# VH-VL binders against q9nrl2r1430to1533, part 55

Target 1, 104 residues: q9nrl2r1430to1533
Amino acid sequence: GGVHELSAFEQLVVELVRHDDSWPFLKLVSKIQVPDYYDIIKKPIALNIIREKVNKCEYKLASEFIDDIELMFSNCFEYNPRNTSEAKAGTRLQAFFHIQAQKL

## First folded at step 23 (VH-VL)

Design p3a
Fold by ESMFold2, look of step 23:
Parts: structure tokens; sequence; C-alpha cells
Structure p3a (fold): chain C 104 residues (1-104), chain A 123 residues (1-123), chain B 107 residues (1-107)
């Protein structure tokens, strides 16, 4: 809830966006570029959407914010085999997120 | 300008360990995204051996995984290849190479290469 | 492993000709392809990344296209310095495999 939580969510999202492994997660996967993605992934999400939800104060609990970020990673690992460039980036960014989330 | 330079023995005997070092100048190795080893067999194409990420994570070609070690030494601005139990099939020109990073873009590729070093495996 | 198959294996052409080299992946790899030029006795040099993005300093007569499994490198008007061997490489998944090469020779 309060002002400190909202500032912490914004700070964490900014750190994720700035990370060099954020490139697969900045925007939703394009249906044009990856036509079958939305047949497999039913709850798509990306950092730009999470950041907008923080800006609009749509997260009432830290757990809701954490759940969206973890959903983003689980979507990556569901769609992409672990030896792919996307999944490798996801693994490193998720590890970074877990460290930063301790500040919440 | 960033430059990569391979060094190591040109002749290695079968069953020995091949050790190569890539020295990076004009750029900090900790700033690169990935650092790679590639080889080119005589009269054949290119083969990716493996890489090391700036975090220290490594990936190896599965055909070589138990034989290959790639490591980095930030204090010397170098990264290295060790290939154990070599045979004549490991005779090749060995290259080190970089993948650079640009935020928000997929820019995977080998944008800077060393000059290559010839390694012959022979009795 | 993802196989990258180049066609043709060699091409003989004259200065001023348009040349097209293709690379086919054994599975979909999005746009995650790079192209390199290699002259005899030298290391490969980067040309293109992400299927169609020209590497800095590469002449505009080089272009790349494709997505999914089929990729093309085009040289619109050959120059004498373009006679070399060309390689594609996929960056979708490890091991990051190369095509077998296409040798571009003087006719």
Amino acid sequence: as target 1 above (104 residues)
Amino acid sequence: QVQLQESGPGLVKPSQTLSLTCTVSGYSISSGYYWHWIRQHPGKGLEWIGNIHRSGDTDYNPSLKSLVTISADTSKNQFSLKLSSVTAADTAVYYCARTDYEWGSFRFGLDVWGQGTTVTVSS
Amino acid sequence: DIQMTQSPSSVSASVGDRVTITCKASQSIRTYVAWYQQKPGKAPEPLIYDASSLQSGVPSRFSGSGSGTDFTLTISSLQPEDFATYYCQQWYATPYTFGQGTKLEIK
C-alpha cells in the first residue's frame, strides 16, 4: 500500500528496465512476429505494462506486483526452451529481481 | 578501438590440454555482454565452441561440454579457453570474439574478432 | 542442434552483378541471424545482425532479409573486394551454429 511501497515498486521496475537482460521483456511479444505465442501464453505481460500499472497505482499489495513480474518470467520459460537466448536473459533477470525484491 | 588478440602454443600433442588466452585491449572485459571462442577446421566452416557471459555464466557446445572450460580474468583483461584430451580433429584456427550490447535491441553477433591463431595437434 | 544450410555452396559472378545467398534454419529462429564475410587468411568480419540490420561501416550494397527459417543476404552490385566466403549464424539457441559457407568467386 502506501507511498513507500509505490516508490519501491517504481524503483524496482526502473532497475529491471535498465538491466542489460531486459531486452526480451520491455514490450509484449508481437503476434505478427511470433504468431503462435498467444496460443500458448494465456496471460501475457511485460515490463512496460507493469510500469504503467505502477504509475496508475493499480497494485494494492506487494504480492500483486511480485506476481506480475514472476508471471512475466514464467511466460518466458514456458514459451522458450532453456537454451534459447531469451530464456538465458530471463534466468539472469529473474535472479537480479529476486535480489532487488528483498528491498520490498 | 577495441582489439582482441589470441595467444597460446601453435603445436599440441594428442591427449594434452590446449590452452589459449584472448587479451582484450581498449575495452574492459567486464563491460562486454558475451565473450566467445570459435574455431575453423582446415577447408571447413566455422564452429562455435562456447562463451562466457559478463556475469561469469558459461555455455558450451554440447559436443565439447565435458572437454571445454572458458574462464575470464578481469584483473588481466583476458578470457581463456582450455580444451582437454585433444586429437587431430581439434586442429583448427581458433578465434576469440565479442558480442556487444545495445539496450533494447537484439544485437547478438560477433562484432569484433581476434586475428586467429593456428593450432596443430600432431605427434 | 539448429542446422543452418546455405545455398549455393559457391557462386561465380562478375563485378557489377547482383548476388543473393540464402540460409535456411532447421527450425524457426525469429530474426536471430547474423552474416559474416571472410577473406582468405583473415578472420571473419561482421556484415549484418538481427537478419536485416547493417553493421556499422558496412557498405549499403549489402542487405539482409528474412524471418522464421528463410534468410537472404544480397549484394546489389558486386565490387572487387566482395569476392570472399560468406557465413550465416543463428543466435536463437545454443550451440550458436554457422552455415557451411558460400564462396563467391570471380567469373
Scores: ipSAE 0.777, ipTM 0.909, lowest interface PAE 0.6, mean pLDDT 92
Fold by OpenDDE, look of step 23:
Order: structure tokens, then C-alpha cells, then sequence
Structure p3a (fold): chain C 104 residues (1-104), chain A 123 residues (1-123), chain B 107 residues (1-107)
């Protein structure tokens, strides 16, 4: 992607991080808090990782960036039942993301 | 200073709808994370009824027999509770409360409570 | 629903005593637990959030600990104003259930 796309990715990550429902996604899930998480989730990812990839210009296409964000949400919904606080936050954050992603 | 205040009729007849309003002052409900209703039957423990997120998303306790509806009015800085088809089992002190968000962390808990309002279901 | 089993249901203690109240969750709930204090005729007041974080204005003699399924509220040196009923609450999943309460009485 071009400079414009990279800036858009950066801005979107900033908006996601600042969102009140970002708390489950800011960093990788703690193995101490969730001992079996990494037995189930094989491709863990978080906003700090995605931000780092953006900063390093690792996303050449918007689709690649979107794929990582969607993976982040997919992991959340795969591991967490619908009635959990994380899943609820994830649902709202994903909806926000989908709206913002239309601007990319 | 954030303050919550419950209001509504203290007496409701069986099979009618219980309606309460929580008025928030010193803080915009659109800035809060969750707004909750909790009740306490006389001499009993606390029961979570449900909540509403600032986005409008709601969650209700499925154990309640009455139909629960929680809504928010940002223009009035209020959120409300409706319980349909009430019975004597719905007699309780009703509290509204807040869960706030601090950047980077969800502060699990009810950090601000109203003083509570007593609702009696009786014919 | 997640059950929060609180113990004991009641406890008698004296001023200066160390008091511990426990909540056991029916499943792992990480550190998503809050504790409240309620005095007769009053609304509950927050004590602890996220299992071990002290709410603003709460005396340091109160502390919370635990993760997974076992959680504790501790009062290191009981004061006269601490006699009340205490509740735990889980925030892992809806409905956000409470423990049944612990009444702390004067011995």
C-alpha cells in the first residue's frame, strides 16, 4: 500500500486502542490468567502486535491488515463464550472496526 | 462528583409493569461503560438485574421471571428499568449503579451506586 | 450461570482481629471479582475491583486476593466501622452474579 494507506492503518489502530472495548485486545492473553489459551488459539495476535506491524510497514495491502484484525476478533470469539465480558467487548469493538474499515 | 438517583413509584400492583429511572449527575451516561440495575429483596442478598452499555447494548439476568427492559436517554442523562408482569417476588430495594472504564483497563465493579428506592408489589 | 459461593455466611469478631472472607466461583473467572461493603439501610459501597485493586478512599486494612476460582477479602485489623455485610461479585460473564453475603458481627 501507499503512504496514504499506511497512515490510514495507523489511525485506525489508534482508534481501536483508544476504544473503551479494546481492553481484551491491547496485549496478548496472559498464560497465567488463562492457562489453556494457547492450547486452543494457534495464531494469537493483539493490537500491540498489529501496531508494530503497521509501524514496520509489514502490511502491503489493506486486506492483510484487515485479516489480522479479523483474526484478533476470531480468536476472541473462538475462545470466549458469547456471554463473557471479553466476547461482549469484542463484539462491540468489531462492529466499530467494520464501520471504520469502510474508510480504508 | 458523580451521583446516581433512583426514582419511580414505590408501589406497583401485581401483573403491572414496574418502571424506574436512574438520573445521573456530574457525569455523562454516554461516557460510562456500563449502567446497571441491582435489587435486594428484604433481608436478602444482592441480585444483578441487567445493564446497558453506552452503545445501547443490553444484557439481562435470565433467571428473572419478569421481562426486563433497560433503556437510556442521553438527552436527559438517564437510564431506566422496566419489569413486566411483576409479582410479590419483585418487592425489593432497587439500585442503579455504574461501571466505569479507565484507559487500558476494564475496572470490574460497581464504583458508584444510587441510594436505592424501595418498590413494593402489592394489590 | 456462574455461582459465587461465599463463606462464611456470618462471622463474629472483635476490634483488632484479622478477618478473612472467601468466595469460590463455580468455574475459572480470572481476576474478574469485586467486593462490596453494605451497612444496614444503606447502599453497597465498593471495596475492591479486579480481585486485588483497592477502590479509591478505601482504608489500606482492606485487601483482596485470588485468581481462577478462589478469592479472598481480608481485613487486617478490624475497626468498629467495619461491622457490616460484605459481598463478592464476578464480572467474567453475565449474569454478573453476587455471593450470598457475609455478615460481620461484633463478638
Amino acid sequence: as target 1 above (104 residues)
Amino acid sequence: QVQLQESGPGLVKPSQTLSLTCTVSGYSISSGYYWHWIRQHPGKGLEWIGNIHRSGDTDYNPSLKSLVTISADTSKNQFSLKLSSVTAADTAVYYCARTDYEWGSFRFGLDVWGQGTTVTVSS
Amino acid sequence: DIQMTQSPSSVSASVGDRVTITCKASQSIRTYVAWYQQKPGKAPEPLIYDASSLQSGVPSRFSGSGSGTDFTLTISSLQPEDFATYYCQQWYATPYTFGQGTKLEIK
Scores: ipSAE 0.901, ipTM 0.952, lowest interface PAE 0.4, mean pLDDT 95

Design p3b
Fold by OpenDDE, last read:
Structure p3b (fold): chain C 104 residues (1-104), chain A 123 residues (1-123), chain B 107 residues (1-107)
Amino acid sequence: as target 1 above (104 residues)
Amino acid sequence: QVQLQESGPGLVKPSQTLSLTCTVSGYSISSGYYWHWIRQHPGKGLEWIGSIHRSGDTDYNPSLKSLVTISADTSKNQFSLKLSSVTAADTAVYYCARTDFEWGSFRFGLDVWGQGTTVTVSS
Amino acid sequence: DIQMTQSPSSVSASVGDRVTITCKASQSIRTYVAWYQQKPGKAPEPLIYDASSLQSGVPSRFSGSGSGTDFTLTISSLQPEDFATYYCQQWYATPYTFGQGTKLEIK
């Protein structure tokens, strides 16, 4: 795609992806590993999808971008009990996101 | 290279508090993902005691009867374990260990261990 | 808590043998399993993480496999230095429980 200047959304996604606690969120949950995931989560989303939407300029408002990120975390906490590694990572990543989102 | 070293009293009386410190060298605690305490009773298997994340978040094994407290001191590059009201059942070799992380890859596991320190609970 | 049932508890083998150790989780834990080797009087050493990834410096004769509930550690050709006790551990949820251990002895 070439070299282009990162927008605030793009930069935030990059920071989220690079965060150590991003591992549960990089891609959609595997149906093979979690067979019942999509029976429970009706609006699956991940950082790679959000990144694609950013790259396609699908977010017109910061609130729309934030909503997708929050949906990603909401899905994690809806499916994963609090004592799971995913939930723990999600909690920390969300906290990081909330701090960074203040720049938007 | 990363090294972990446990230190503290090798003998503790019943009902007292067991206190251990893990000193980390060659690596900043602030850069680690998780820092753990594990113990091994004589002739038995491994038991996870608890961990502290670089953020300060702690997780403890609820199966332990004693109150567990894990804390970190970044200025000293150390993290510590406290077990309150110990009994003979807390006699074990205590290990500190690290979990690190590589971007984009799940690396959960204890990749660096201390040599272990023996703690005996006895009157 | 998630139970990790490790089998066998002990196994006797000879140098050159293929050895397989199994760990069964009480529920699906994806690939969040690590394996360790412990020799008498020493601290455990890491072998495998994420079910099938070799830790740095670990000989290629060691391998891990599995997902969901069933996990396996395999030593393709046993060497003299491999006689030790092996443990699995799950990292899916706290507490991060270990298997009971498998003592690998010389036949």
Scores: ipSAE 0.906, ipTM 0.955, lowest interface PAE 0.4, mean pLDDT 95
Fold by OpenDDE, last read:
Structure p3b (fold): chain C 104 residues (1-104), chain A 123 residues (1-123), chain B 107 residues (1-107)
Amino acid sequence: as target 1 above (104 residues)
Amino acid sequence: QVQLQESGPGLVKPSQTLSLTCTVSGYSISSGYYWHWIRQHPGKGLEWIGSIHRSGDTDYNPSLKSLVTISADTSKNQFSLKLSSVTAADTAVYYCARTDFEWGSFRFGLDVWGQGTTVTVSS
Amino acid sequence: DIQMTQSPSSVSASVGDRVTITCKASQSIRTYVAWYQQKPGKAPEPLIYDASSLQSGVPSRFSGSGSGTDFTLTISSLQPEDFATYYCQQWYATPYTFGQGTKLEIK
């Protein structure tokens, strides 16, 4: 049900945030640091935004929650080449997410 | 305090494999973010060889002609470097080093270094 | 690979001088830069991480700045123990390349 799923989403976000490879994803990318980011990425998202959506019970289905998380990773890999520190962190964090998402 | 110490043969013959070990004390390698090997040719600058992440993921410098292999042994609190088929060009001081992680932020840098070990490739 | 062009290659200065060393990246690398000091026969020692964060135990006369492609290491008032070779390194992408180094010599 919705309540149980909400708790699961919340817990998973907490685990993602606490992961060592979450640093590229904690907040939206800074336009100052990456001036062209928002010219390329049209649906920016970050863990703090996802967490807020969870807290506001905006996710009715697990698929919606998963879609936002996957979007976050997709944005990372779209903008960052594979050899970048962000992409490397993203790859590891996504793998972690995929394992944890099986609990949903 | 965290200390790193390189060890291994100081002399290697051409075409052989260079093997070094970095022993970490005062800190678990499982707690580190990245562990690195860097070398310095005589009278030259620093060259990043490769790294191993705590997850076991490795990254290597593609500019090195030798086959690079980095591995970690958590039971011994060590990580190792192997360079296959070495030549005189691989003569250098080899350093192991650490990159640590601060929660919420990747500390971009090598914050702890070993003292370095000289490896000479000669017949 | 990302090139870190470090300048100058060498610099002569006197105690008390303000010294500036620059690294220019071949592409934007955000703030992912570290600086190191190396004395002859010794291992490098960390000075700065993440472009502007002072490593623990490093004197406050050292500072780092920059973002994007241009980065600077500054020694506000040179001390005798500061004569050494300095290196920058980028952490944006592998391989994590170093600058060529700057040898800071006594005038």
Scores: ipSAE 0.905, ipTM 0.955, lowest interface PAE 0.4, mean pLDDT 95
Fold by ESMFold2, last read:
Structure p3b (fold): chain C 104 residues (1-104), chain A 123 residues (1-123), chain B 107 residues (1-107)
Amino acid sequence: as target 1 above (104 residues)
Amino acid sequence: QVQLQESGPGLVKPSQTLSLTCTVSGYSISSGYYWHWIRQHPGKGLEWIGSIHRSGDTDYNPSLKSLVTISADTSKNQFSLKLSSVTAADTAVYYCARTDFEWGSFRFGLDVWGQGTTVTVSS
Amino acid sequence: DIQMTQSPSSVSASVGDRVTITCKASQSIRTYVAWYQQKPGKAPEPLIYDASSLQSGVPSRFSGSGSGTDFTLTISSLQPEDFATYYCQQWYATPYTFGQGTKLEIK
């Protein structure tokens, strides 16, 4: 139900944060360090923001939670070529997410 | 104390497959993040050959991609390089090396290296 | 492929001198640069990762800086054991290319 889904969202986001390939996704990309990022990526999101949304019960449907996680990965692949260290981490973390998301 | 040691033949004939093994001691390769092969040419300096991630995912230098295979054997705590169809241009000192992991940070680099093994390709 | 261009190719210096070595990337690579020291007949040894983070056990006279395309390794007061060849390497994208090296020689 609702309580079980919110607990599952929290458990899943914690597992994503603890994963060794989470390093590109923990916080929003710095505009100072990557000045053009926000010219290309219009809906920025990161694991810290998603975790806050779970904590504040802002996800009413599992699809909304999944959409934010997939948006995070699609941003990564849009900005970063596939041979980059960021995109490689994103590919592995996304694969992990798909396995864990089957429990939703 | 983590130690990496390359092993394999020092002489290889042209067109053969070069096979090298890196034996890791004092550390489990399943605990590492990436394991790499690097070579050093007298005339070209250092060249990254490729790497294997702890998940088994591999990345290869595109200049060698069709010729190179990197694999790991966790039961032997070893990872290996195979380079097919070698020529004199593959004569180099070959190193294995590690990228360590630190949660939340970009720590890419080669923090531990093997001693290196010289491979000469000649008939 | 991302090219890493080191300057200078060689430098002569005396014990106590301050030395800087630069690497220029052919495109922006954020801070994803490592630096290594190699002495004759030995494997390279790590100095710096992530442009400015000092590897464990490396003396504090070594420092790194830079972001984007321009990176610098600095040795603030040369010691006799610092005469070696230095390499940068980018970790932004495969292939993870090295600079061509800078040989630091005694004057």
Scores: ipSAE 0.745, ipTM 0.901, lowest interface PAE 0.7, mean pLDDT 92
Fold by OpenDDE, fold request of step 24:
Structure p3b (fold): chain C 104 residues (1-104), chain A 123 residues (1-123), chain B 107 residues (1-107)
Amino acid sequence: as target 1 above (104 residues)
Amino acid sequence: QVQLQESGPGLVKPSQTLSLTCTVSGYSISSGYYWHWIRQHPGKGLEWIGSIHRSGDTDYNPSLKSLVTISADTSKNQFSLKLSSVTAADTAVYYCARTDFEWGSFRFGLDVWGQGTTVTVSS
Amino acid sequence: DIQMTQSPSSVSASVGDRVTITCKASQSIRTYVAWYQQKPGKAPEPLIYDASSLQSGVPSRFSGSGSGTDFTLTISSLQPEDFATYYCQQWYATPYTFGQGTKLEIK
C-alpha cells in the first residue's frame, strides 16, 4: 500500500545516504566545481531532492521512486568515466540499491 | 591508534611471485574505505600499485608489468599484495596505506602508512 | 592516466622562508588532491587531503589550495624539520598517480 511504500522509500533513502559511497550523490553537483556538468546532464537529481519528493509524497508508485534513483546513477555514469572515484562509488552504491530495492 | 605493518620476504627471485601482507591494528579493515599498496623504487618517487575497497572491489595500476592481486582477510585484519613474474624493476620499498571515509565526504588521501618493507628482486 | 606535474623538482630554502610547491594535473580533477611529506629512510606522512584540508596533527604552517588543474602546497615559515621530499597525489581517477616529488633542501 501507499503508506507502506512511503515508509519503505524513506528507509531506503536513509540507507543510501548513510552508505559510504553516497558522497557523490548527497547534493546536486556544484556548477562552480564542475562548470560543464549542467551542459551535459539535463535532468540533474540527488538524494536530497529524492528525499524531499518522498517527504512530499510525490511518488505514488515504487517504479517512480526507482526511476529517480536510477536517473541519479545514470547521470553519474553519463558524466563520469568508469575509472573515476565518483563512478566507482556510484557503481557500488547502485549495487547496494538494487539489493535493497528488492524489499520494496 | 591505527597502525599498519608490512611483512613478507625481502628477497624474491626473478619470475617468482612477490607476496606481501599488511597487518592492521587498532582499526578494523572492514571500517576502512580503501586499503592501498604503494611502492618506491630506490631513489625514485612513489607509485600507486592498487587498492581494495571494503566491499572487496579492487583497482590496479595498469602500467605495472606484473599481474597485481590484492586481497583482504577480515578475520586476520590483513590485506595482501601479490605481484606475479617479478623482475628487477619490481625492486622497491613497498608500503601499505589506508584511505578512510568521513561521513558525507571521501577523504582523498592516504592518512595512515606502514613503515614500508624492502623487497629486492635478484637472482 | 592523469599526470601530476610537480614543480619545482628541487628547491633550496632557509628556515623561516615561505615555500610554495605546485602540482599541475593533466586534466581537471576537482579538489581531489593530497600532499605528503617524506624524509629519508621513512614512510611518507600525510599533510593535506582534498586539496586544502589539513591532516590531523600537521602544523598549521602547512596549507593546501587549488581546484581544477592547479594545486599548491605552502609552508608559511619553514622549520628545520620541514626539509624533506614532498609529493602530491590525485584521487580523481585510477590509477591514483603521484607527482614526481619536490626535494626541499637547506640553502
Scores: ipSAE 0.906, ipTM 0.955, lowest interface PAE 0.4, mean pLDDT 95
Fold by ESMFold2, fold request of step 24:
Structure p3b (fold): chain C 104 residues (1-104), chain A 123 residues (1-123), chain B 107 residues (1-107)
Amino acid sequence: as target 1 above (104 residues)
Amino acid sequence: QVQLQESGPGLVKPSQTLSLTCTVSGYSISSGYYWHWIRQHPGKGLEWIGSIHRSGDTDYNPSLKSLVTISADTSKNQFSLKLSSVTAADTAVYYCARTDFEWGSFRFGLDVWGQGTTVTVSS
Amino acid sequence: DIQMTQSPSSVSASVGDRVTITCKASQSIRTYVAWYQQKPGKAPEPLIYDASSLQSGVPSRFSGSGSGTDFTLTISSLQPEDFATYYCQQWYATPYTFGQGTKLEIK
């Protein structure tokens, strides 16, 4: 809950953004480019939105922050078959996240 | 100046293992994102054989999956292809190629290719 | 496997002509298409990635467009050095399949 936890959330988000497999997750999926995405994924989320929520102190518990990041990966695997370039990146970034999240 | 060069035998007998090495010059393979093997059959188009990611993860064409192994040796700045139990159908020009990395964008493609090496499978 | 179907299979054109080559994917692949040029006896060379992004050093007469299933490579003013075979390749899912190629012949 305190200021140290908010700094940890920001540091973790920055590390995720800088990871070479962050490219599918930086911004919301384009409705124009992928028009059926929002028919299937009802709770869209991306790293830019999570970072904004950290900056606005919208996360009161570490579990809320972790839930949004896990939702981001769950959306990726729900929409994308595992042989896709996006799902491969998601698998690697999620593994990295799990290691970093141990610090919370 | 990045250069890729394939090396290995030009003639392989049926049932043997084809072994090719790609030597990378002017660029560290640990800085790349993906490294690929591609082949081109006589008078035909191109076929992706497989790739190795900088983490060591590999992806193989399902048509070849149990027969193909791709590996990397960062100390030699090389990556390699082994294709077991070859037949005449494996006669092709073999290329190694790179997918470059650019943060924040989808940049998949083969931006640098080797010269190609002809492999003939014949008794 | 995602099938990439190029058309036409062959085209003859004159220097200065506008040439259009199309590639159709058997399913939606977003913009995950690259284009290559292969001259006789040479390795392929990159032209386009991500459907429309020009590879460094490629002349501006080359352009790409499309998303979903339909993709186009355009040469706005054909030059003699553009005689080659052109391939598309999808990068959406493994296996990363190529189109069958389009042979461009200069009249």
Scores: ipSAE 0.765, ipTM 0.905, lowest interface PAE 0.6, mean pLDDT 92

